# VH-VL binders against Zinc finger CCCH domain-containing protein 19 (NERD), part 22

Target 1, 84 residues: Zinc finger CCCH domain-containing protein 19 (NERD), of Arabidopsis thaliana (Mouse-ear cress) (q9siv5r801to884)
Amino acid sequence: SDETMEWASKELLDLVVHMRRGDRSFLPMLEVQTLLLAYIKRYNLRDPRRKSQVICDSRLQNLFGKSHVGHFEMLNLLDSHFLK
Short names: E, the ipSAE of ESMFold2; O, the ipSAE of OpenDDE; V2, 0.75 times the mean of E and O plus 0.25 times the DockQ between their complexes.

## First folded at step 14 (VH-VL; framework fv_bermekimab)

Design z3 (from y4 with heavy chain V34M E62D; at its last fold request DockQ between E and O 0.88; V2 from the best seeds 0.85)
Fold by OpenDDE, fold request of step 18:
Structure z3 (fold): chain C 84 residues (1-84), chain A 118 residues (1-118), chain B 107 residues (1-107)
Amino acid sequence: as target 1 above (84 residues)
Amino acid sequence: QVQLVESGGGVVQPGRSLRLSCTASGFTFSDYDMHWVRQAPGKGLEWVAAISYDGRDKYYADSVKGRFTISRDNSKNILFLQMDSLRLEDTAVYYCARDEWADAFDIWGQGTLVTFSS
Amino acid sequence: DIQMTQSPSSVSASVGDRVTITCRASQGIYSWLAWYQQKPGKAPKLLIYDASSLQSGVPSRFSGSGSGSDFTLTISSLQPEDFATYYCQQTNTFPYTFGGGTKVEHK
């Protein structure tokens, strides 16, 4: 039933679904953070010069609304994507 | 050439305050998230606090929340740890460490010792 | 918090021995796992990052493996300078917790 529930913004769900191979069931914040970090590593989106920054791809740009985002910043921004 | 140097440690009384400093050189300090890690005598490593590159976001271990404050001055390449309401269990060598984008802490200072007197 | 269970706590070994240290995370951390070496009176030294990537300047006798929750540090042939304490650390989730450490000492 959670597969159809909108527990997060469409932008965050897009990331979750991508990393979980279509599974859009609810995940707690910490697990979402884990997926985000894994995504960043998988697609090598860390800025090679600014070692605290991520170079956002299209998916992350949709999520964070910017082309570059800090590590801590993006973790904190995730909270706003959870639907309450 | 890349280096972190801690200072400010010493002997303090319980309940008092102490401010540690960590001076960075050899790299663009403002590009890195920074951390404090401590190690009690004869014990293991304990993560203490983290601060984002721009100083806007901070994380703390539960053991120091409400008592310690991490901060930085990027114009001076200095990381700080303000330690208030110090307790005996805070006895440790305090290290500052550079975060290589969460891969690991690749650069560490030599550490500064904080101990207590009655 | 993510707990890092490191084992063994100590190991007695001789030069030339193969030494294996394990670290288990209480949650999946993908490959956000680092290994450090620490000698008495010195700061920790990064050995392995991303679970299996050898840090620059670290001898090839050190290797890391694993993903998810189970990780291993291996010293293929222990050298005299390798007697030290080793720590794992997860960098997946704050707080960035360390393992309890493994002291590699002379047999």
Scores: ipSAE 0.861, ipTM 0.948, lowest interface PAE 0.5, mean pLDDT 95
Fold by ESMFold2, fold request of step 18:
Structure z3 (fold): chain C 84 residues (1-84), chain A 118 residues (1-118), chain B 107 residues (1-107)
Amino acid sequence: as target 1 above (84 residues)
Amino acid sequence: QVQLVESGGGVVQPGRSLRLSCTASGFTFSDYDMHWVRQAPGKGLEWVAAISYDGRDKYYADSVKGRFTISRDNSKNILFLQMDSLRLEDTAVYYCARDEWADAFDIWGQGTLVTFSS
Amino acid sequence: DIQMTQSPSSVSASVGDRVTITCRASQGIYSWLAWYQQKPGKAPKLLIYDASSLQSGVPSRFSGSGSGSDFTLTISSLQPEDFATYYCQQTNTFPYTFGGGTKVEHK
C-alpha cells in the first residue's frame, strides 16, 4: 500500500517482479524461497560439479553480492532482504 | 564405490547424550550438503537436520531444535549428529544421506539404531 | 512447513498389476519432488527425482508424473521385488518433509 515503504530490498523485488511478470505484491519467506529455487532451475544456475553451489548470474550476483553462493548459504542471505 | 556408513547408535537412558558418526567414501565429501533422516520402528521417514558442504549453515526439524547439533569434519570425511537431552520419542534408526543439489537424497547409509533403557 | 499427504497408506496387489501412488504438497513445490523405495531392514533407495526423472539403474516400469502440488508414482507391471514401502519427499523448502508412506503388499 505505502509506495515509500517496500516489503523487500530492491534486489529481491527485481527477482520477484521478473518471476511474477511484474507483480511486486508481498510474498512471505517460504514463497520467496520457492521462487528463488524455481529461478535457479529455470536458468540452469546449479554448479554441475560442486553439488552444493549456485553459479550466480547478474541478478543473483546483485542479490547476494557474490559470483558463487552455497545453496544453504543463499537461504540465510535472503533474510536481510526482507524489510519491516 | 560411493558409501556412507553410520556408527555410534546403541542403548541409552532418557535425558542422556549420544553422538552419531557417518563416514563417507568414494566421492568428494566437501562438494555436498548432507542430512540426517530418522525412522521410528514401524513408522515413516522423518527429516532431522541438514548441514552445508562447508559446515557453516545448519537447519533442524522443530522436534530436535536445541537438542541436536549437526556438524562435519571434511578432513576426515565424517558427518556427526550430537544428540543431547534424548527422549523416548527419539527412538529410531538414524540414516545419513547425501544431497544431490535438492534433487534428492541419492546416497544413504545403512542406518544406526538408537533405543532406550531405564 | 510443507505437508506431504501420501495416498493410499497401503495397497494389496498381485504381480503384473498396475500400481499408482499419489502425493500432494500443501503448497506448490514446482518439480522438487523425489520418490524412494524401502524394503524391510534396508535404507531407502532413490527411484525418481525432479518429479519424473528416473534414477540410473531403476527399471523403466517405474515412472513419476505431476508438478506443482499433485504427484504420482506408477509401477506399470508390478514385479515380485517391488513389494516394498514407497515414500515421496519434497526438497523445495526446509524441513524436507516426507509423505507418510505407501506399503505395497502382495496378495
Scores: ipSAE 0.809, ipTM 0.921, lowest interface PAE 0.6, mean pLDDT 93
ESMFold2, look of step 14: ipSAE 0.804; ipTM 0.923
ESMFold2 (binder alone), look of step 14: mean pLDDT 95; pTM 0.964
OpenDDE, look of step 14: ipSAE 0.839; ipTM 0.945
ESMFold2, look of step 15: ipSAE 0.804; ipTM 0.923
ESMFold2 (binder alone), look of step 15: mean pLDDT 95; pTM 0.964
OpenDDE, look of step 15: ipSAE 0.833; ipTM 0.944
ESMFold2, fold request of step 18: ipSAE 0.807, 0.782; ipTM 0.924, 0.911
ESMFold2 (binder alone), fold request of step 18: mean pLDDT 95, 95, 95; pTM 0.964, 0.964, 0.963
OpenDDE, fold request of step 18: ipSAE 0.855, 0.856; ipTM 0.947, 0.947

## First folded at step 15 (VH-VL; framework fv_bermekimab)

Design n1 (from z3 with heavy chain E100D; at its last look DockQ between E and O 0.78; V2 from the best seeds 0.81)
Fold by OpenDDE, look of step 15:
Structure n1 (fold): chain C 84 residues (1-84), chain A 118 residues (1-118), chain B 107 residues (1-107)
Amino acid sequence: as target 1 above (84 residues)
Amino acid sequence: QVQLVESGGGVVQPGRSLRLSCTASGFTFSDYDMHWVRQAPGKGLEWVAAISYDGRDKYYADSVKGRFTISRDNSKNILFLQMDSLRLEDTAVYYCARDDWADAFDIWGQGTLVTFSS
Amino acid sequence: DIQMTQSPSSVSASVGDRVTITCRASQGIYSWLAWYQQKPGKAPKLLIYDASSLQSGVPSRFSGSGSGSDFTLTISSLQPEDFATYYCQQTNTFPYTFGGGTKVEHK
């Protein structure tokens, strides 16, 4: 099944598992992007002073490797976390 | 006061090029992602292109990919849309808009018209 | 791409009427949905963002609801200045896409 396949990096799967309550089955890129945006909204991580950036929590720091990340940059960086 | 002012529209021949400009004032331009949206006469709104606050990331609608180029000069507070290989179906009022993310497109320019001559 | 299906395309109403416009996304977009008002010869004006948040300066007779794929814009009591065209927009996934628009016209 899709749950037994490692389709993404450890860091991305950590985000997916957190948001999907343990479900680590495969998700397409567009759904992963949607999930990421939902995560940012849920934890209010948008930078109030820099409107196009996110203040990364520990989970997002592990994912993107920085304390702040741009909206568009963040979406583009997800591609490198998919295992092919 | 927060404002976007567009310029550069006009009458062109098919196959020609045109560059639109959008000048921002009243806010920190370099903090915001920016967009172009167009509207053909009597038609609805169509998203055209987006550029990140730092100009590093860009997105395009399929209808303009390979022909249009979005760019910005943050030192001058200007957003650009270079339109090459223009087609009749590109006829529209072109708007620039500020992206406030969750707050959507909260500021718009007045628009500039691009139309064609035979 | 995410398609936004907006309905109705037009509605005739009178001052004081309750007006409801719907927008359906072809896939889930959570609350990344905005509503705009546009009058002839003018740029669009933001009314609602994040599906249900009222933009500053917008009258309280405007409200947005919905989540996931189905969304609604409601004008509780239509005023003379509300006759215009309204658009929904998803900002969840590129390319961003708009609904086809709804023209609210005088009966």
Scores: ipSAE 0.825, ipTM 0.942, lowest interface PAE 0.5, mean pLDDT 95
Fold by ESMFold2, look of step 15:
Structure n1 (fold): chain C 84 residues (1-84), chain A 118 residues (1-118), chain B 107 residues (1-107)
Amino acid sequence: as target 1 above (84 residues)
Amino acid sequence: QVQLVESGGGVVQPGRSLRLSCTASGFTFSDYDMHWVRQAPGKGLEWVAAISYDGRDKYYADSVKGRFTISRDNSKNILFLQMDSLRLEDTAVYYCARDDWADAFDIWGQGTLVTFSS
Amino acid sequence: DIQMTQSPSSVSASVGDRVTITCRASQGIYSWLAWYQQKPGKAPKLLIYDASSLQSGVPSRFSGSGSGSDFTLTISSLQPEDFATYYCQQTNTFPYTFGGGTKVEHK
């Protein structure tokens, strides 16, 4: 489907579908934050040196547009990925 | 010696302001997100505020939004809490805490007490 | 906000007892849960992070278990230095809510 018909950007849906084994159902912001943090822990994406940073894999780089993002920063960036 | 030391607590009047400081030593301060946590006498722990490693992103408990401002000076290794419009309900020991990438608060200061005179 | 319901509020126990403290989150938080010990007049001390990982320097009689919304701290054989108040904390979502605490006291 066209991105404008979905509740979220294609990049956010890619994360959601991956973590929920194909389920594209709407998730509120709190649940998306929970899922994103679970993703980061599952794939060991926390920077072991800078304990505030994510080292983005390809999926998170597509989502956030950066190779590194701050933990708090990424939570603020999620809002723009929710669509009507 | 990794250490956090709070200062700036004291006895104030309701409606006044107070600025707390937390000096960090023994680690790279700018690598870590930081928090304030408070504890009223004889009560449990209450999370108050958070600030990102670079100072750009800030979060507050609803009970303090609009009255408290968290900030940091990475060149001096100091975390701040500016407390305006103080209320009797803000009576507590205030701790600063280091965020170990959301695993936990692994380092705490010993706290600074804020109390009120009538 | 995620509410953290901690129980019991107090435990009366003797040295050598097994002590179990529970913490329930109002929604799923995966394993983003920490346990702290606090003695009077002192700052909290980290015991357990990631629900079950033992912090360096913490005795192995402390253990954590659970995931999702139900979590347990266990002290397998209470020692005299373990009389203290214990708090859980979720770190999944701001505000990073603490449980109400459990005071472990001399019987």
Scores: ipSAE 0.823, ipTM 0.929, lowest interface PAE 0.5, mean pLDDT 93
ESMFold2 (binder alone), look of step 15: mean pLDDT 94; pTM 0.961
ESMFold2, look of step 16: ipSAE 0.820; ipTM 0.926
ESMFold2 (binder alone), look of step 16: mean pLDDT 94; pTM 0.961
OpenDDE, look of step 16: ipSAE 0.822; ipTM 0.942

Design n2 (from z3 with heavy chain Y32F; at its last look DockQ between E and O 0.91; V2 from the best seeds 0.82)
Fold by ESMFold2, look of step 15:
Structure n2 (fold): chain C 84 residues (1-84), chain A 118 residues (1-118), chain B 107 residues (1-107)
Amino acid sequence: as target 1 above (84 residues)
Amino acid sequence: QVQLVESGGGVVQPGRSLRLSCTASGFTFSDFDMHWVRQAPGKGLEWVAAISYDGRDKYYADSVKGRFTISRDNSKNILFLQMDSLRLEDTAVYYCARDEWADAFDIWGQGTLVTFSS
Amino acid sequence: DIQMTQSPSSVSASVGDRVTITCRASQGIYSWLAWYQQKPGKAPKLLIYDASSLQSGVPSRFSGSGSGSDFTLTISSLQPEDFATYYCQQTNTFPYTFGGGTKVEHK
């Protein structure tokens, strides 16, 4: 539980822990992307009009720093959240 | 009347270049991520490249990375595929396709054929 | 890359037959799976998205099922216009890989 020794930013770990019911274990980029997409579908965060956009909830706003983010854009933004 | 129309295919020699175009109509082009998919004669479908709605993010299949460049001009509703250093294995019908937020490719063009003289 | 293993490669069937095609992903892709129909000389046509959702204008004899890594396309009663090649595609992760295709042919 030592946040300074974690493999990912607090914002990314918040998403991971939420989706994995408390499991903070390392996930490689591909699995994080899969989890993020599952999160977006579960909470219906896709913009129904602009079919390339995510309407960020509070968790994704903290993660990406934007209220709206492009589908492909968010995949590129994930890299900076890996700390190892 | 949503349409995608490809053009620019033809017969080329190995090592040459072609630029494919895909003209979109009947929908707001800048709302959608776009893709190129190819199909070699008698073979299955192969995803080639993707570009974000605003043109800033691009992804490529390993088989074309470094040789092909995807781009778009949202003011003219055109998707492009610049194909450099063409190889015999690039022989295919090339389709452009509209991305319905990763659910599927819901609109496809008719395709444009790229072949080689030998 | 996520490999999509589609089977069978071909099937011979008659009008009225029930046809089942399977697609297996090399890792979990939740429901990020689409099915397409392609007739000779034509572009692919979307049938099913999100593993089981029927695209607008597609006949209800087509259905999709499955989640995770194992998926099925079913044609409940084959019609003459259904002789074609069918492809699955995952859209979970780039590259958006297609299955190898299943050709549904007239007996």
Scores: ipSAE 0.750, ipTM 0.915, lowest interface PAE 0.8, mean pLDDT 93
Fold by OpenDDE, look of step 15:
Structure n2 (fold): chain C 84 residues (1-84), chain A 118 residues (1-118), chain B 107 residues (1-107)
Amino acid sequence: as target 1 above (84 residues)
Amino acid sequence: QVQLVESGGGVVQPGRSLRLSCTASGFTFSDFDMHWVRQAPGKGLEWVAAISYDGRDKYYADSVKGRFTISRDNSKNILFLQMDSLRLEDTAVYYCARDEWADAFDIWGQGTLVTFSS
Amino acid sequence: DIQMTQSPSSVSASVGDRVTITCRASQGIYSWLAWYQQKPGKAPKLLIYDASSLQSGVPSRFSGSGSGSDFTLTISSLQPEDFATYYCQQTNTFPYTFGGGTKVEHK
């Protein structure tokens, strides 16, 4: 099954597993992006002062390596977390 | 007063180039992602391009990829759309819009018309 | 790309009527859906964001609902100034895409 292969980095899988209640099966890039946006909304991580950025919690800091990240930047950084 | 004001539209010949400008005022321009949206006469809205707040990331609709270039000068509060190799199907009113972090475009310019001569 | 199917393309209504417009996405977009109003010769105006949040300054007779793939804009009691064209937009995935529009015209 899709769960038998390691398809993403530890940091990205942590986000996926959290949002999917333990399901670590493969997801395409577009679905991962959608999941990330849902995560940001769920935990209200958008920066109220800088409307193009999010304030990273511990999980997103581990994923992006910074305390703040731009919307477009964030989406583009996901690519490096997919294992090929 | 939050405002976007567009300029640069006009009548052009096919194959020519045109550069549109959008001047922002009343808000911190460099804090917002910006977009271009166009509307052909009597038609619906079509997203054209997007640029991140810092100008580093850009996205384009397939219909304009390789021909249009979005850019910005945050020191002057201006958004640009360089349109090369223009086609008749590019005829439209072009709007610039402010992105409220993926939720919606909450501020729009008045639009500038791009049309063609034979 | 995500296709947004908007219906109906047009609707004739009278002042006081309840008007309902629907928008369907070709795939799940959670609540990343906005509604706009546009009048002739004017730029679009934001009405609803995040599928159901009313933009500041917009009358309460406008409401949005739905999640996932199916969304609805409702005008509870149509007013004279509400005759216009309405568009939905998904902001979940680039390229961003709009619905085809719904023209609300006087009966």
Scores: ipSAE 0.819, ipTM 0.942, lowest interface PAE 0.6, mean pLDDT 95
ESMFold2 (binder alone), look of step 15: mean pLDDT 95; pTM 0.963

Design n3 (from z3 with light chain T93V; at its last look DockQ between E and O 0.82; V2 from the best seeds 0.82)
Fold by OpenDDE, look of step 16:
Structure n3 (fold): chain C 84 residues (1-84), chain A 118 residues (1-118), chain B 107 residues (1-107)
Amino acid sequence: as target 1 above (84 residues)
Amino acid sequence: QVQLVESGGGVVQPGRSLRLSCTASGFTFSDYDMHWVRQAPGKGLEWVAAISYDGRDKYYADSVKGRFTISRDNSKNILFLQMDSLRLEDTAVYYCARDEWADAFDIWGQGTLVTFSS
Amino acid sequence: DIQMTQSPSSVSASVGDRVTITCRASQGIYSWLAWYQQKPGKAPKLLIYDASSLQSGVPSRFSGSGSGSDFTLTISSLQPEDFATYYCQQTNVFPYTFGGGTKVEHK
């Protein structure tokens, strides 16, 4: 029911599904942030020159709409991907 | 060498304002997110506020929201903490700290003490 | 908020002892956990980041382990200069939160 409903944008769900091996069940904001950070670490997307920023891969580009994003910036941008 | 130096601490009266500064040197200040952390006498560490490298995003502890304002001047390599409506419970040594991607604070200032007059 | 429960609050030890400090997060934080050392009148010093990565310049007798919610800082053989207070910190989500601290003191 609500657990399988669209609780987030397709871009955010793509990230969640990828990290959770197909599980698209609802996650609260803090857990989504945790998954995002884990994703960045897993694929080594940190900018080596500017350590406060991330070099977005295709998935993160779709999510944030840019090639580079700040650490704090991307955390704030996640809120807009949660559906009400 | 990489260094952070806090200043602006002192003795204040409750309800007054104080502005702390943190001057960075030895690294590209504008590439790093920055934080303030405080420590009351004989107590543990408490995160206070954070500001993104470009100054656009800010976070605050609930204990200081609405009273403290974090800001930065990247052209001068300075981090600020404007503290308004100060309370006795704000008594602490205030540290500025650099945030590297590891999300750990690898560089700290020596701290500046904020206390209140009796 | 994520609560960080650190234990013990204090430990009495002797030079050469193995010292273990634990930190538990109220929710999973993967490996976004840092350890700091603080001596009286001094600023904290980063020891471990990413739960188990040793900060440059820190002696190898310090080590960090754990993931998810349970983390451990270990001093394999306590040295005289290691008597201090240690703090864990989660760097996963705002607000960032510290453990209550562990004072390592002389037995």
Scores: ipSAE 0.825, ipTM 0.943, lowest interface PAE 0.5, mean pLDDT 95
Fold by ESMFold2, look of step 15:
Structure n3 (fold): chain C 84 residues (1-84), chain A 118 residues (1-118), chain B 107 residues (1-107)
Amino acid sequence: as target 1 above (84 residues)
Amino acid sequence: QVQLVESGGGVVQPGRSLRLSCTASGFTFSDYDMHWVRQAPGKGLEWVAAISYDGRDKYYADSVKGRFTISRDNSKNILFLQMDSLRLEDTAVYYCARDEWADAFDIWGQGTLVTFSS
Amino acid sequence: DIQMTQSPSSVSASVGDRVTITCRASQGIYSWLAWYQQKPGKAPKLLIYDASSLQSGVPSRFSGSGSGSDFTLTISSLQPEDFATYYCQQTNVFPYTFGGGTKVEHK
């Protein structure tokens, strides 16, 4: 389907669909943040030394454009992935 | 020894300002996100503010938004809370706390008391 | 905001009792929950993180359980030093809200 008609960017929808086993229905920001943190814990993406950092896998690199992203930083970056 | 030490609390008048400091030692301060938590006398714990490891991202409780500013100086290992337009409901012991990557606040300071006189 | 409802607000107990404290989140927070102990005039002390993981140096009589929205702190055999106030905290999304506290006091 046409990405401009979706509620979120292609990269965010990829994460949502993966975590929700194909469900791409709208998810508000608070629930997206909760889902993102669940993803990070599930795939062990927290930096063991720098206790503020995510070590991005390929999916999060596509989403955030970085190999490392701050925990608080990534929450702020989510805004641009919601399509109004 | 991993340690956080708050200072700058005291007795102030409503409407005035106060700046709290939290000095960190025994760990790499710039690796951690940091928080302020307060506790009114005889009451529970209330989260106040958070700041990212590099100082760029800040979050505030609604009760203090627009009046308090969190900041940090990583070269000196100091966390700050600038408190403007102080109100009687801001009476509390203020703690700084280290964020263990959202698992918990694993290190707390001893707290610094903010109270009022008229 | 996620509301954290802690029960009971106080418990009267004796040394040797099993004490159970509950905490409910207003929405699912997976396991992003911590428990703290606070004694009068002292800073809070971390007991449990990630809902059930025991912090280093905390006695094994403390345990945490739960996931999603319902969480429990258990003290298997209360000791004299365990008379204190206990708080849960969610660390899933800002604001990182605390429960209202549970005072465990000597019967």
Scores: ipSAE 0.825, ipTM 0.928, lowest interface PAE 0.5, mean pLDDT 94
ESMFold2 (binder alone), look of step 15: mean pLDDT 95; pTM 0.964
OpenDDE, look of step 15: ipSAE 0.823; ipTM 0.943
ESMFold2, look of step 16: ipSAE 0.805; ipTM 0.920
ESMFold2 (binder alone), look of step 16: mean pLDDT 95; pTM 0.964

Design n4 (from z3 with light chain D50E; at its last look DockQ between E and O 0.89; V2 from the best seeds 0.00; counts 0 for: pae E 2.4 > 2)
Fold by OpenDDE, look of step 15:
Structure n4 (fold): chain C 84 residues (1-84), chain A 118 residues (1-118), chain B 107 residues (1-107)
Amino acid sequence: as target 1 above (84 residues)
Amino acid sequence: QVQLVESGGGVVQPGRSLRLSCTASGFTFSDYDMHWVRQAPGKGLEWVAAISYDGRDKYYADSVKGRFTISRDNSKNILFLQMDSLRLEDTAVYYCARDEWADAFDIWGQGTLVTFSS
Amino acid sequence: DIQMTQSPSSVSASVGDRVTITCRASQGIYSWLAWYQQKPGKAPKLLIYEASSLQSGVPSRFSGSGSGSDFTLTISSLQPEDFATYYCQQTNTFPYTFGGGTKVEHK
């Protein structure tokens, strides 16, 4: 089952598990991107002064390794967290 | 006054190149992701390309990949679209648009027309 | 790519009418859906962002609803200046894609 597979980094799985209330089953890239955007909206992490960037909370800092990340940059960085 | 002003459109021959420009004013250009959107005569809107605020990340529609190049000069507040190997199906009004972080395009230019000679 | 199916392609209406336009995404896009108004010879104008948020300066007779894959733009009471073409757009995933458009015409 997909629930027993390690398909992503622990940092990405932390985000997925948080948003899916413990469900760590596989998600394709497009759904992970959607989930990430939903997370940013839920916690209001968009930078009010720089409209193309996100102010990373502890979870996103752990994921992206920085305190601020661009929208496009963020989406591109997700690829490196998928285990192949 | 927040504004985008496009230029560079005109009549070209198939296979030729053209470079469009979009000059931004009234806001901090370097804080925003930017896009190009086109509209063929009497047709709908088609997203063409996007570039991140710092110019490092770019996205393209499949219809223009390998032929079009989006770029920007933040020191001059200008967005560019280099169009190579132009085709008849590229005929359209080209708009530049400001991206309000995945929300939508809240500011648009007036558009510049690209057409082809026989 | 995410396909946006917009309907109807055109609608004839009168001033004061309630007008409803729908947009369906080929896959879930959460609430990352925008609506635009375009008049002949003019650039598109943003009306709604994030599916239901009204852009500043847009009249309250415009409203957006929906989430996931099905979305709706509503004009509660059509005004003379509302005759135009309307487009939906998903901003969830690149490449961004637009609906085919809906032309609101005078009956």
Scores: ipSAE 0.815, ipTM 0.941, lowest interface PAE 0.6, mean pLDDT 95
Fold by ESMFold2, look of step 15:
Structure n4 (fold): chain C 84 residues (1-84), chain A 118 residues (1-118), chain B 107 residues (1-107)
Amino acid sequence: as target 1 above (84 residues)
Amino acid sequence: QVQLVESGGGVVQPGRSLRLSCTASGFTFSDYDMHWVRQAPGKGLEWVAAISYDGRDKYYADSVKGRFTISRDNSKNILFLQMDSLRLEDTAVYYCARDEWADAFDIWGQGTLVTFSS
Amino acid sequence: DIQMTQSPSSVSASVGDRVTITCRASQGIYSWLAWYQQKPGKAPKLLIYEASSLQSGVPSRFSGSGSGSDFTLTISSLQPEDFATYYCQQTNTFPYTFGGGTKVEHK
């Protein structure tokens, strides 16, 4: 019944709401991964020098706590943003 | 030139172990995530495992999870696949592949064959 | 896991023909799809990444299209060297599943 109880962290919901035009409905991990990769492509965040890494913008820095994050690494970091 | 070369394939008995190697040359190996893909004779491609550029993150297909271990030695530019508890369905050519931009496999080795004797 | 349904399983074609191969994902994968060509006894070769981006060194007669769940690979005018097996692969989420393959063979 408490509308402030969300399925994800504020940082993850910020990404989801941004990519889904305000829709904050629950998304399973697989669909969140799809949105994250789409976000990285949309904003050209791939590191041209280090092929396995992403250069975080401000939103991704808030989400991952780093200025650079590995592709596989960010998949692991997403888990902590799902609130159980 | 950019090259990946697999080795270590051969004929084994079921239940035994085998270790595959993939030697990289012509590029900065430690910049790239790496994968193993296999192909049974006359069949399609099956993704097997992935390892991050620094070796810290690993992923496996369900069919090999708990039996295969992917690893890498960035100082020697070598990717490994340790295959334990081998089964007849593991018969395949095993390819290593370089992951470009986390989106596609742009460089593949020529493959190494793993088969079984009775 | 994301199932990749590739069709047809084989195509009988002549040099000069336009060949179209389709691939359908069991859920939306945005544009995270690759196409590979493979000849017998050889490693796969990347043709297309991100659904429609042509890999360096691949002839312009190859093109990819689609987004979401439905994707196509097109060979605008088949050449003798294009007789091969073609695979799609989703690269959205592990496991990075492949389609079943399409063999393009000479009539």
Scores: ipSAE 0.464, ipTM 0.871, lowest interface PAE 2.4, mean pLDDT 90
ESMFold2 (binder alone), look of step 15: mean pLDDT 95; pTM 0.962

